VH-VL binders against Vacuolar protein-sorting-associated protein 25 (vps25). Designs and how they scored, part 2

Target 1, 194 residues: Vacuolar protein-sorting-associated protein 25 (vps25), of Dictyostelium discoideum (Social amoeba) (q55gd9)
Amino acid sequence: MSNQVFQFPPYYHKEPFFTIQPILNTRKKQFQMWQDLILQYCRYYKIYELDINESIKSNSVLFNNEKINRKLSREALKSIIDDIIENGFAEWVDKEKEKEKEKDKDNNNNNRVLIMWRKPDEWASLIYKWVADCGLLNTVLTVWEIQNGDDSKKQEFHQLNTTILMKSLKVLEKQSKCQTFSQDENVGVKFFSI

## First folded at step 10 (VH-VL)

Design k6 (from j4 with heavy chain D103N S104P)
Fold by ESMFold2, fold request of step 11:
Structure k6 (fold): chain C 194 residues (1-194), chain A 124 residues (1-124), chain B 107 residues (1-107)
Amino acid sequence: as target 1 above (194 residues)
Amino acid sequence: QVQLQESGPGLVKPSETLSLTCTVSGGSISWYYWTWIRQPPGKGLEWIGYIYYSGETDYNPSLKSRATISVDTSKNQFSLKLSSVTAADTAVYYCARDEYYENPHGWDDAFDIWGQGTLVTVSS
Amino acid sequence: AIQMTQSPSSLSASVGDRVTITCRASQGIRNYLGWYQQKPGKAPKLLIYAASSLQSGVPSRFAGRGSGTDFTLTISSLQPEDFATYYCLQDYNYPWTFGQGTKVEIK
């Protein structure tokens, strides 16, 4: 088809888009535009994880427009990512660090972020529908088969990030629609009719 | 180039819902904020609210309880519904595009493209 | 909501006159102000954004000035096509609000 390269929106070529706006209402619009751009870019290229420091260092085209010589500062990108996290479309990968008594609270390693252009409950619905449509209820599947098997090749969740997939299965477990279990070095899942 | 055109019933009965559609031609609805504005006959302009093409909205508090703006990207359209109308809702309704301008102090915002406007009369 | 007050509400002028319209905000809005022209039966048209920046295609006889709370629109030599109603709009905070308008009519 005619999707050789991600088509950036017109506002990507406007200088003020790359500077955090001082007026709160304008900033809310700006942050919505950045969220939309980041999520659609990541969906287009199947990018489930961003590294903030590497994105800035490498002058990633997502955050650096060479045509107008403008790029997001690290501080601006972090602010935008914090907003996306607050809206439920991203989360810090390194949020599970604990017990750092030797350091003050200002020293954190928030750098890698998981991008969820579909939230886990949306992915969960897609997966459950597929299982039901294929007549696989009450059978055991592996997480690998859902993610990488031939039967899922046409599904958007094919090759889905494993962390997001497991979060999505936890949503279904809370709804009593599946149960996961360990099988040797594999994770299995059984889906139930409700 | 880019053009906006309002459409919908010109006459609406009291207590019913006013429903208008703005069609975008010569360009895409995607990646923009889109706004509804109205003007009662012989009166000034009132901002109703906006929608981002992906669905985020905000409304004038005076109309928030009755107004709903929606978007259909597959049709390149966005719409206004205003419920429980009265004669006070008689106005010319405009759709407009929000455009962003560069200046030395940052981002400025304005309505660069307007529809022709459509008169909606609320009467029996 | 930020109140925008225009003066005068109307004025009569002749072709060639210099016309000044003022707009006052109820609070500081920095330079987040636009000017719009509306002719009878037509949609408004953007003239000026950011208080003083001329929109593409707008004649240089239109000039905007001001910041904070007090703003002016000046037409240096009025032309026949300039007889219209002019509105200021603040885009500083929602809800965005228009001034009540200034009608410029021929005498």
Scores: ipSAE 0.650, ipTM 0.845, lowest interface PAE 1.6, mean pLDDT 89
Fold by OpenDDE, fold request of step 11:
Order: sequence, then structure tokens, then C-alpha cells
Structure k6 (fold): chain C 194 residues (1-194), chain A 124 residues (1-124), chain B 107 residues (1-107)
Amino acid sequence: as target 1 above (194 residues)
Amino acid sequence: QVQLQESGPGLVKPSETLSLTCTVSGGSISWYYWTWIRQPPGKGLEWIGYIYYSGETDYNPSLKSRATISVDTSKNQFSLKLSSVTAADTAVYYCARDEYYENPHGWDDAFDIWGQGTLVTVSS
Amino acid sequence: AIQMTQSPSSLSASVGDRVTITCRASQGIRNYLGWYQQKPGKAPKLLIYAASSLQSGVPSRFAGRGSGTDFTLTISSLQPEDFATYYCLQDYNYPWTFGQGTKVEIK
């Protein structure tokens, strides 16, 4: 995590930005701006999961601007998140997977979202390029090595969320660029030269 | 102070592609919508389209099939391509920044910064 | 597309005169209207946004009014530097559309 503070965009300091705009076209822009802000913020702090309820409860600086005394409502945030999901930059965390994590169940609705400032195919490309650049094609790596290895420390995908990483690897599999397999308590990946 | 400057060829042949670049100086291209507007000689203004710095675009339906706006954040630039040009595309082309404003009725925006404009003539 | 009709297309006035320009939208646009000033050979300059809000640095002699379909730009006392073409712009719906312009000329 960077010790630096995220610099918010100018519109973050505008009061109407925190109220869902009634006009469709204005709302579209607003939602695009929120999407971008959320993605950039998450990218900056390497946040891969967002809890809507927790974000609201904790008065997350992302959704609560105390300087102008404005904050998003839960409903507004949910609406924005839904839009982000539709645009392919987020997905609801599966309930089954949530069982293993701290559950904040509100009204039996999904509350946690996986945030992807890069799509799986983009991550896939970055990972494959790195593997190629490192001369590791036709070798086997573990998911852990990709996430936590010293060689990947300078890569954007370092410490990448496992779910996202696995999705990315699936993309590569479809491209016949890798094959995943179970290896002990980890997942092995063999990358292929094409 | 943020400034915009258009650049590109002043002459384009019919059926070719007009290509212009707007360079943003004195500030970052990030977090703003950027717009192209044109004005035929002696005529009014026509909105062409916009691009958000992250890449989202929209176009005037009248030009949508021919217009492409792109952004290069690394160069702090955004560009316009207009294909299959005709004499009707002869105009001064402006790039502009879309600024955000507070309004009692909600969100509003306007073009607060403009380039000086560049004349593009379509001629054989 | 929303059509913006300005009136008049041109007018002649003297320094010190009160000038009023009208812009009419083909449909309701609430207060999503801007006014721009353009001098020959120059880019348009933002004067008014949100129908009635004065852009920073713009003289107070400029005033915008209106909501819905009918809007006005008023120059309370015309100055020599105010001779220009003025455009209204609706930003209610895409595509954004300009009025045809009003040329303010010296009488």
C-alpha cells in the first residue's frame, strides 16, 4: 500500500456529485465518473473487494466528503455499483464464498462486490507478458508465486485477488496459453509458448 | 492555468480522414470530459463529441459514423478523427474542456476552456 | 435533437444600451443552458452556465434568466468590448446543441 494519499478529482468536491441526478444524460456522466473514481481509488489502494454496508457505516472517504458535508446513500451506492457491474468492472461476491468471510448480511442482498479496475483479459495479458519476459514460458508457476513472489513485486498484479487471478488464468486457458492444475494446497499454472 | 491547443493538417482531401490533436497544458487531462466542437466559416457551432479521460466517448448522431475521439493520457492529449470528409466538413475545429458546476437543480456543466481553434479545409 | 432558436439573429446597438437576446428550446431543458460570447477569429467564451449563473471573471452587466424553454441573456449597459456574436447552448440532452447565434453590431 502506498503511504501516499489518493488525490480526489475536482468533482469529488462538488455537492451534486453525491446526489443521483434525475436527468438521464447527466446521471450517465455521473455514474461514469463514480465508476472511474471507485476504480481508480481501488487501484490506488489495491482494494479488490468493497462492502457496501461497511463503506457506508464507516463513512468511507470515498463515498463521504466531510468537507462539503455530502455522502452517498446506501441506495445510491448500490445503484452505482450495479452500473459498474453492468459495465463489467465488478461482480457480486458469491454467497457461497462469503461464508468464509465476515458476513454483513443486510436484507439477504449481496453486499460485497469484487472490484476489477482491469478486466480479466487485461490481467491475463499482463501476467502472460510478464511470464514471457521472465523467460518462464513452458514452466510451472504457482498462483502464490504469481501473487507473492519476489519476481512479481514490481508488477501491477502483485498481490492480485485470487478470484480475479483465477478468472484471468481462465482467460489464458481459453487461449491455450496456460493450463491450471491442483498442486497440493495451491494451484499450479503451466504457461505455454504460442 | 490550463490551456488547450489544436494541431493537425489544415488541408485534407475529400474522402480522406481528418485528424486533429488537442494538447492540454498547465494541468492534467485526468478527471475531465473533453470535447470537440466545430464551426464552418460564417456559420454556427456544432458539437461533435466528447471523451472522458478514461476513454468513454459519445458523438453527435450526425457524425457518429465518421467521428472517432481518442485520448492519450501519457501525452496529455486527445484526438479527433473524421473519416470520409467532404467540403461540408470545412470548419474551424475547437477542443474544449467540460467543467462541472453546482446548481440548485443539480449537476451542470459547460465549456470553460477552449483552444484557439484550427481551420481545416477540405479541398481537392 | 433539441433545437435552439435565438432571436434576433442580429441587432445593432450603441454603447450604453440595454441588449436582450432570447433563446428558445424546442422542448423543456430546465436550466441546462449556457451562454457564450465569440469575437471574430476567437474561440467562444463562457459567460453564463445553468441559465443564470455568471462565470467567474465575467462582468456583472451580463445576466442570464429563464427556465424551461425560454431564456434570455441581458447586457445591462453595452460596452465596446461586448460587440460580438452570442450563442446559447443546451446541455440538457445529447447531442448538445447551439443556437444559431446573435450578432451584436455597432449602430
Scores: ipSAE 0.865, ipTM 0.941, lowest interface PAE 0.5, mean pLDDT 94
Fold by OpenDDE, fold request of step 11:
Structure k6 (fold): chain C 194 residues (1-194), chain A 124 residues (1-124), chain B 107 residues (1-107)
Amino acid sequence: as target 1 above (194 residues)
Amino acid sequence: QVQLQESGPGLVKPSETLSLTCTVSGGSISWYYWTWIRQPPGKGLEWIGYIYYSGETDYNPSLKSRATISVDTSKNQFSLKLSSVTAADTAVYYCARDEYYENPHGWDDAFDIWGQGTLVTVSS
Amino acid sequence: AIQMTQSPSSLSASVGDRVTITCRASQGIRNYLGWYQQKPGKAPKLLIYAASSLQSGVPSRFAGRGSGTDFTLTISSLQPEDFATYYCLQDYNYPWTFGQGTKVEIK
């Protein structure tokens, strides 16, 4: 694993960055910057889900800068996340799916979000291109092979979140570029040449 | 030290598209807003628009219909295209970096680094 | 768009003089104002940000004051290198707008 650590941007070390700015113009830029920072951070570490409460409780380095003694409040983080969702780069995790993954004590508030630094259509394009480049069109692959296969190790979508991957495959299905089907305990995908 | 340099044709014909590129050296284009500003000969300064390195843009309403700013992070460059130019578009064009500042009153920003500017003349 | 009006458009002064330039905004912009210096054939240079904060490397003879709609740039003792055109810039709301400039000339 590369000993490389994510390099935070210069504005991460600016005190006002951690306080919601009252001026609309400045707040707009601030929110754009937070969006970008969050997406880049998640991309770097391949984080596909964030828990707002956990992030605050654990003093995540993404939202807590100890060097300048500044951190985002939960309310501020939520507002930022709402903006990211509005911009199409995140979605609230379904409560039913959340219950399946972790029995969080505070079941009443959505606090988990799916982070998408790329939209499903972008992922779809990358995956299809890879399949084509590998000469695997008109063959069947499993979702697992796409996520975990040796052939995909050098691809950005390697280890892609299953929810995002399935969304991406649906995009391809709509384009008649693939078809998904159940295969044993996994999902099979047949990719088609256009 | 971060430096900016404008490049492009110094002469453009009316109705054509003005195209300029700003090259960032000595540092990364990442994490900053980048801006285009112009100055007609003997006149004041006009803000054209900005681009965040990730691609978000905004423009002066006076130029919004004609201006397009783009960024190429792989080349550490951002560009300006201005369509349907007229003599009124003759100016020195500057690219600049928007730096962030903190003070007791909150967040502020300003243009701390400028290119040397490039004159673009619109003439038949 | 917010209009920025500078006064005067030009002035003549001698080395050692105290020079004052004013900038008025058409609406309240709090302290979201910058001052820039431009010499002939050169790009503008940032002097003051946030109405009164001195940019690093700028001499202390430069001072910015004001809030709301009225702002002032003062050069306490004019130096030979200070003969230039000065611009105020509001960054309160887009589009960002400059004053028309004040040319400081040698008397």
Scores: ipSAE 0.864, ipTM 0.941, lowest interface PAE 0.5, mean pLDDT 94
Fold by ESMFold2, fold request of step 11:
Structure k6 (fold): chain C 194 residues (1-194), chain A 124 residues (1-124), chain B 107 residues (1-107)
Amino acid sequence: as target 1 above (194 residues)
Amino acid sequence: QVQLQESGPGLVKPSETLSLTCTVSGGSISWYYWTWIRQPPGKGLEWIGYIYYSGETDYNPSLKSRATISVDTSKNQFSLKLSSVTAADTAVYYCARDEYYENPHGWDDAFDIWGQGTLVTVSS
Amino acid sequence: AIQMTQSPSSLSASVGDRVTITCRASQGIRNYLGWYQQKPGKAPKLLIYAASSLQSGVPSRFAGRGSGTDFTLTISSLQPEDFATYYCLQDYNYPWTFGQGTKVEIK
């Protein structure tokens, strides 16, 4: 075929996969399989964020297998996402530090999730290696140039989600490998040899 | 169609490490859980532990301190290392594929494909 | 760990006989039980999953029954290829545990 599509694993076609299993050890295996599927699907299509409500409403093929007439419930998907977050591969986006919304977090209004099929530490390493390989240490780059510039077109981080990119630069900043600085509409970064 | 084959030394000295490899042919190691099981001569079967092809493991508590299961997806293989062996570790060692079946109460696990088995003798 | 006890340890039978093997779990395992057949020098072969469901390619003379703690495997008309050792396995909770086996021998 001229267009590739994600090839689902054999267990995607087994009806019990779509129902949270009652036996704890079986559930742990099931959740590992869902984590693996979600991360690989998102990596394949370069998806960095999932909207849980929209995924369920639209019957996304990731969570709805029409051929066997089975789909995840919203509650099941939330449980699987919570596990992925606990394992460090996802993070709620809707968690704001606004004082007005802190009282509302007890109502479980989490919906959008950042999917880190590659963690910020790993992105940070790739970006730093690229900067070093291109001889750009101790020079200033814009975040836009890293993300969208012509020189990064062949790099895996080209068009990377902005939230993940900034998290990755924060990792490097804590390691003293870069310093970010910004004006309202532009962010620059200087990468260091150390 | 899918076949499993164990390989490794048939003789291991006490206190050393037993090391076995299971090669998957006629199919992919990806997307499955894979298990090691052993059978001492003239005795029954003992479950050792499993690995998911992406690396997640769990072990029989009786062997957890000594057993390590690993996977190499590029070679379509998974392996068992068992440290500090004694004569009690003499057994036929099998690798197996975990498969999932519908069960009225949920999800049932079974071993649908087994390797031929390899005898490992622990002897001075 | 859940202990699985098989009975009898061995039996002798003739071709055409009906044989029954029992397996008892030390606690309730619902129907999370499999039956395996093993011939000398060979790997076990899956016969029954989920206590009573026949694996693809297994002859219908094999039947599994039971739930909770008490399970049986019945061979309705023993054939020459059925002389083997049979194991039950619980897959309710880890560690997975096998029964000690029942050897079916030719009389």
Scores: ipSAE 0.691, ipTM 0.862, lowest interface PAE 1.3, mean pLDDT 89

Design k6 (from j4 with heavy chain D103N S104P)
Fold by ESMFold2, fold request of step 11:
Structure k6 (fold): chain C 194 residues (1-194), chain A 124 residues (1-124), chain B 107 residues (1-107)
Amino acid sequence: as target 1 above (194 residues)
Amino acid sequence: QVQLQESGPGLVKPSETLSLTCTVSGGSISWYYWTWIRQPPGKGLEWIGYIYYSGETDYNPSLKSRATISVDTSKNQFSLKLSSVTAADTAVYYCARDEYYENPHGWDDAFDIWGQGTLVTVSS
Amino acid sequence: AIQMTQSPSSLSASVGDRVTITCRASQGIRNYLGWYQQKPGKAPKLLIYAASSLQSGVPSRFAGRGSGTDFTLTISSLQPEDFATYYCLQDYNYPWTFGQGTKVEIK
């Protein structure tokens, strides 16, 4: 645990930052600033997933500045998240196929968001380097051992979100640097020398 | 307390590349948009473009094909390169910090801090 | 691009005079208008943002008005340090554009 807290940027204390700007060019700048803030906040605290409903309900300090009595509305937050997804830094976690033209939906649709403050191909490079540096090429590891094992305890990917880890292994598999396989409910991976 | 200082060659030959650097002191380059503006001698001001400290840029369409703005956060600097210069590019070049203010309709952009400016002359 | 036209291009005035500078946008820009003062050999300084809001440290003799397409900067009692060139800037849409400037000279 750390004694330090995330240092918010100067614009976090400007009241209009919390209201979607009506002028498109200003909104583009605003959304870039929100994306940067969200990604850096999540990186600082190792947050891989945001729950929109819980963030609003709990008045999360990321989206609610009590010192100036301003917070993002639910609609504003969803608009910002949609933009981050469009830019490739986030994705919906529990997206379900919509039924055709139904009146009511589960209000959890498009609620949990995977935050990729480091992208899967960057994680892939870190994992492969570690495997190679530790002499683990041509051996079989479980996904659990990579994520939670004692040998990975000092690595930045220790306790990495499982969805991001699997995406990262798929990047390596497409590069012929590993092969994944399942045994019972476990997933194993063998890394290859290139 | 934040100060901006332009630096670079004061004389550039036609068809070559104008290259300037703005050094930020007394504060951090992080979390801000940064802008280049120029002023030909005896004439008005022209917005060149901006960079967000993380790298996102936008440019005046009149200069977009020739202008490149970059940032080096480790040196607390941002830079302008303008290629294929002519005498029309002779100007005082300013760097500036974009700042945001309350506007009755939302928020307003303004340049709250400027460098002192540097004259670049394009001549043989 | 949005054209910003200032009027007059120059004016001569005496200390104590009330002067008014106008700025006209080629299309509506709501209140997205700033005023800058520039003295010879110096960088511009921000005076007014959002058409009418006074920047911190700027004397209260400066006042901005207007919305839409027509804007004014008024100096209620001209001082010796106010002899300068004044520029309006629209920050409504890119590219951001300045007016041509209004030079305020000693008569």
Scores: ipSAE 0.675, ipTM 0.856, lowest interface PAE 1.4, mean pLDDT 89
Fold by OpenDDE, fold request of step 11:
Structure k6 (fold): chain C 194 residues (1-194), chain A 124 residues (1-124), chain B 107 residues (1-107)
Amino acid sequence: as target 1 above (194 residues)
Amino acid sequence: QVQLQESGPGLVKPSETLSLTCTVSGGSISWYYWTWIRQPPGKGLEWIGYIYYSGETDYNPSLKSRATISVDTSKNQFSLKLSSVTAADTAVYYCARDEYYENPHGWDDAFDIWGQGTLVTVSS
Amino acid sequence: AIQMTQSPSSLSASVGDRVTITCRASQGIRNYLGWYQQKPGKAPKLLIYAASSLQSGVPSRFAGRGSGTDFTLTISSLQPEDFATYYCLQDYNYPWTFGQGTKVEIK
């Protein structure tokens, strides 16, 4: 998590930005801008999941600009999130997985979304490149090592969300660039040289 | 203060690709839509297309098949490529910043910053 | 595409004159209209946005009015530096389109 404060774009301080635009092309731009803002914000703070209800209730600075007294409605935010999902940069979090998380037991509605400022294939490429650059091809790494290892500290995928990481590894598997397997309490990954 | 400057060849042969670059100085290219506009000599203005700094583009339907706009955030630049040029593509080409304004009816846009323009002549 | 028609194409006026330029859209564009000034050899300059909002730094003698299909740019008292070509621009729908321009010349 960066100790710096995220700098919001100029349009964040414009009132109409927080109201769904009625004109199609303008709305398209608006949604692109929201997508970008959300992704950049999440990237900056390494936020991988958003809760729509919580974001609204907590008056998240991302969706509520107090300086201009504007905020997104829940419906508006949901619409924006839906668009982000359609564009492949987000997915709804599975409720079944949420039940396993003690902290999220109270969420009765599917309002949690996984945020991916990079698509799984992009993450996959970064990870594979890193493995190659480190000379670790044809070796076995654990998911934990990829996420938390000292060698990956300087990589953007350091501390990457497990769900996203696994999706990325699946992409590599489809490319025959790696194989995942269960290893003790962790997941092992063997990366292959092409 | 943000300034824009167009650069590229002033002469292009027919059927070749026109290539221009707009350099943004005095500020970041981030968070804005950037636009290309052209003006044939002695004629009016024509909107070519735009690019959002993250890469999203749209084009004038009249030029969509030939125009490509790209952005390089690392260089604080965005570019225009226009393929298969003809004499009709001879014009002063401007890059501009699309600024956002409040409108009682919603979202409004305008080009608040322009480059000085660069003349591109298509000639054999 | 939305067509923008300006009138007149050109006009002659003297310093101190009131000048009015009209722009008509082929369809309703609400107030999504801008006015630009262009001097010879220079890039256009934004004067008015949202049909009637004065851009920062633009003299108050410039005024934009209108909504829907009919718009006007008025210069209340023409100054020497105002001799130029003026363009309207609709930003209601893509592709954005300009009027053909109005050249304001010295009488």
Scores: ipSAE 0.865, ipTM 0.941, lowest interface PAE 0.5, mean pLDDT 94

## First folded at step 15 (VH-VL; from r2 with heavy chain S54K)

Design s4
Fold by OpenDDE, look of step 15:
Structure s4 (fold): chain C 194 residues (1-194), chain A 124 residues (1-124), chain B 107 residues (1-107)
Amino acid sequence: as target 1 above (194 residues)
Amino acid sequence: QVQLQESGPGLVKPSETLSLTCTVSGGSISWYYWTWIRQPPGKGLEWIGYIYYKGETEYNPSLKSRATISVDTSKNQFSLKLSSVTAADTAVYYCAREEYYKNPHGWSDAFDIWGQGTLVTVSS
Amino acid sequence: AIQMTQSPSSLSASVGDRVTITCRASQGIRNYLGWYQQKPGKAPKLLIYAASSLQSGVPSRFAGRGSGTDFTLTISSLQPEDFATYYCLQDYNYPWTFGQGTKVEIK
């Protein structure tokens, strides 16, 4: 999927789509459409984080349609992102995590957002099912193995963002389906049979 | 070209549930809002509700308690269920695609593609 | 719900006549109004959107005007194929509501 070009929806080519609609009901639809587009786009390219400033500066095709000469303003994008957050499909990236990323140091606290086209509980279910299907219950896996292992290559959660993965594992912990622990430079996970 | 076709029973008994399906052909159901509209014989049009292909819905308050619209992307279909029907629910039922257009004030919606409609009669 | 009132309910006209149909909204809907044509036994067809924008493929003899509460559909020169029932539709607020329709009949 990564080598193909994402096919944009028809409304991506509509000028009003790039301007926040003044009518509430229309705006609601617009924001639903943007949410869907953003989530689908991110899912397609396995993008888990967006930088709002960078997205605007780089003229990301997601938010800038050159063919119709329309682009989202930063404010508009932020509003859309806020809505996506309210709907539980995104969250702001913590400042501490931003400091660890050498390349994208931005002083704006509300600039980087974590995108979740699946909620942590959904990821949790997928991961647990995979572990069960692979006969790996009651064994210890590392977070790295879940993300990057050969066995998970065919799984949607392959190369899943660490933050999302950890959130998902927390869901499983609450369900008594796994336990996480520190293991050297990595995190170990023991999955339990229920 | 995209075409819509309604299907379902033409006769429903009172108090039962009316069930219709709209099949989309010539294009994907994805990325659009899909609507149901009905028209009693010899009368005007009534908007029932819409569904986005991802599942978000909106209903006419007059029918909200009885109407359920669903979508099956794998079948390229969306459906209408109307419970507790009476003679007042006798109508031609249309499915339609909602399209969006540029408006000087922003965004306008309209139904650009319609099914042929299917008559549903509520009778004992 | 926003009520849409069309006038007249029916009219008789001849080919070549100028026909005007009016739609009035119970409250301001800006330009969020569409016009549809329906022939007997057929589904409605979109003619005008956004009060005055002509849908692709619709003859130029059709024109929509108005904003706020009062809207008009005009057929400048009625053709044989134009005998039908016309409906206005507001898309300003849910629920979307139609006018009761205007039947254009042969005189």
Scores: ipSAE 0.832, ipTM 0.925, lowest interface PAE 0.6, mean pLDDT 94
Fold by ESMFold2, look of step 16:
Structure s4 (fold): chain C 194 residues (1-194), chain A 124 residues (1-124), chain B 107 residues (1-107)
Amino acid sequence: as target 1 above (194 residues)
Amino acid sequence: QVQLQESGPGLVKPSETLSLTCTVSGGSISWYYWTWIRQPPGKGLEWIGYIYYKGETEYNPSLKSRATISVDTSKNQFSLKLSSVTAADTAVYYCAREEYYKNPHGWSDAFDIWGQGTLVTVSS
Amino acid sequence: AIQMTQSPSSLSASVGDRVTITCRASQGIRNYLGWYQQKPGKAPKLLIYAASSLQSGVPSRFAGRGSGTDFTLTISSLQPEDFATYYCLQDYNYPWTFGQGTKVEIK
């Protein structure tokens, strides 16, 4: 990545890439290539969530190649996202709320998707290392201080999506490396030495 | 211009492992599917399998139990290992790049760039 | 596995002749067929993809036709550099399979 804009792969400029392929062999590769592209694009711009409807309506450059006049349909994008979710790199935001609105899979309102281009395990390791390196073990931090505090400003997890951060802290809790709790309507966390 | 070059031992003993590397130069291994194909002397071509630069693979079922394709993006290379070889594995081995083209039904896959090929002989 | 059968296995022709090579698939493969040219001691070269589409840089004397199970490659006016073995390849289903080849010899 050497410039200010994401450099798209060669297959982004191939017209058939934007139409779900009917043959299983090609569809498997197409979905792998879309997953790879989506994850790398989101990592480049530090995007943690995609809104499917807005992406299509706004002709987002990720899904709309104006130079060749090709874009994903909403249905195609949803199919690709469903596959990414099945592979463990994405999940629906507010899944319970979306399901309560829609009872028919053909008409469900699943629209906002969390993109995990770095897995919670990996974020957990980065956060714990920073806490240890800064001498913050056995002190209480807030989730806000980890995300937005001046002490974390140089860290990759600065301004990390809150849902992903909580998943990452849960990983550390299962390892007995931290404990979360409510504090004045906020979430506090205490990290432990091991 | 992108070039592919196979390298590895030209002679392998029966029951041992054949090991080949394809080096990509003049371009990046990233974003492509990469394939191994072989051709026994005087015979036709046999597709062995592919690898995506991120690691996804597919193998010819006839070779799946013995073949492993791997990629090292830091070296711009991908490799084939074929275990338990016999004389039937004597062939010219090619590496190739898979490219995508329009098809009335969607897209076609084809091999647009090939290495020069390397002969591997399985003999005592 | 889908078997690809080429005919003839070899042929001889003069410069300027029209040459036709056939390839038959053991089951329907729609348009998922490519044609490759291989000269002695060299790697194959892509000529035709998607049954009928010409690869960039390939002369227009090469033409592919067919869909389903029966395919042809035609060279409308054979040139000296067209001496080679020609292979079809199906890219419809794994394992991808080649035909056995057709050797074109110039008289």
Scores: ipSAE 0.791, ipTM 0.907, lowest interface PAE 0.8, mean pLDDT 90

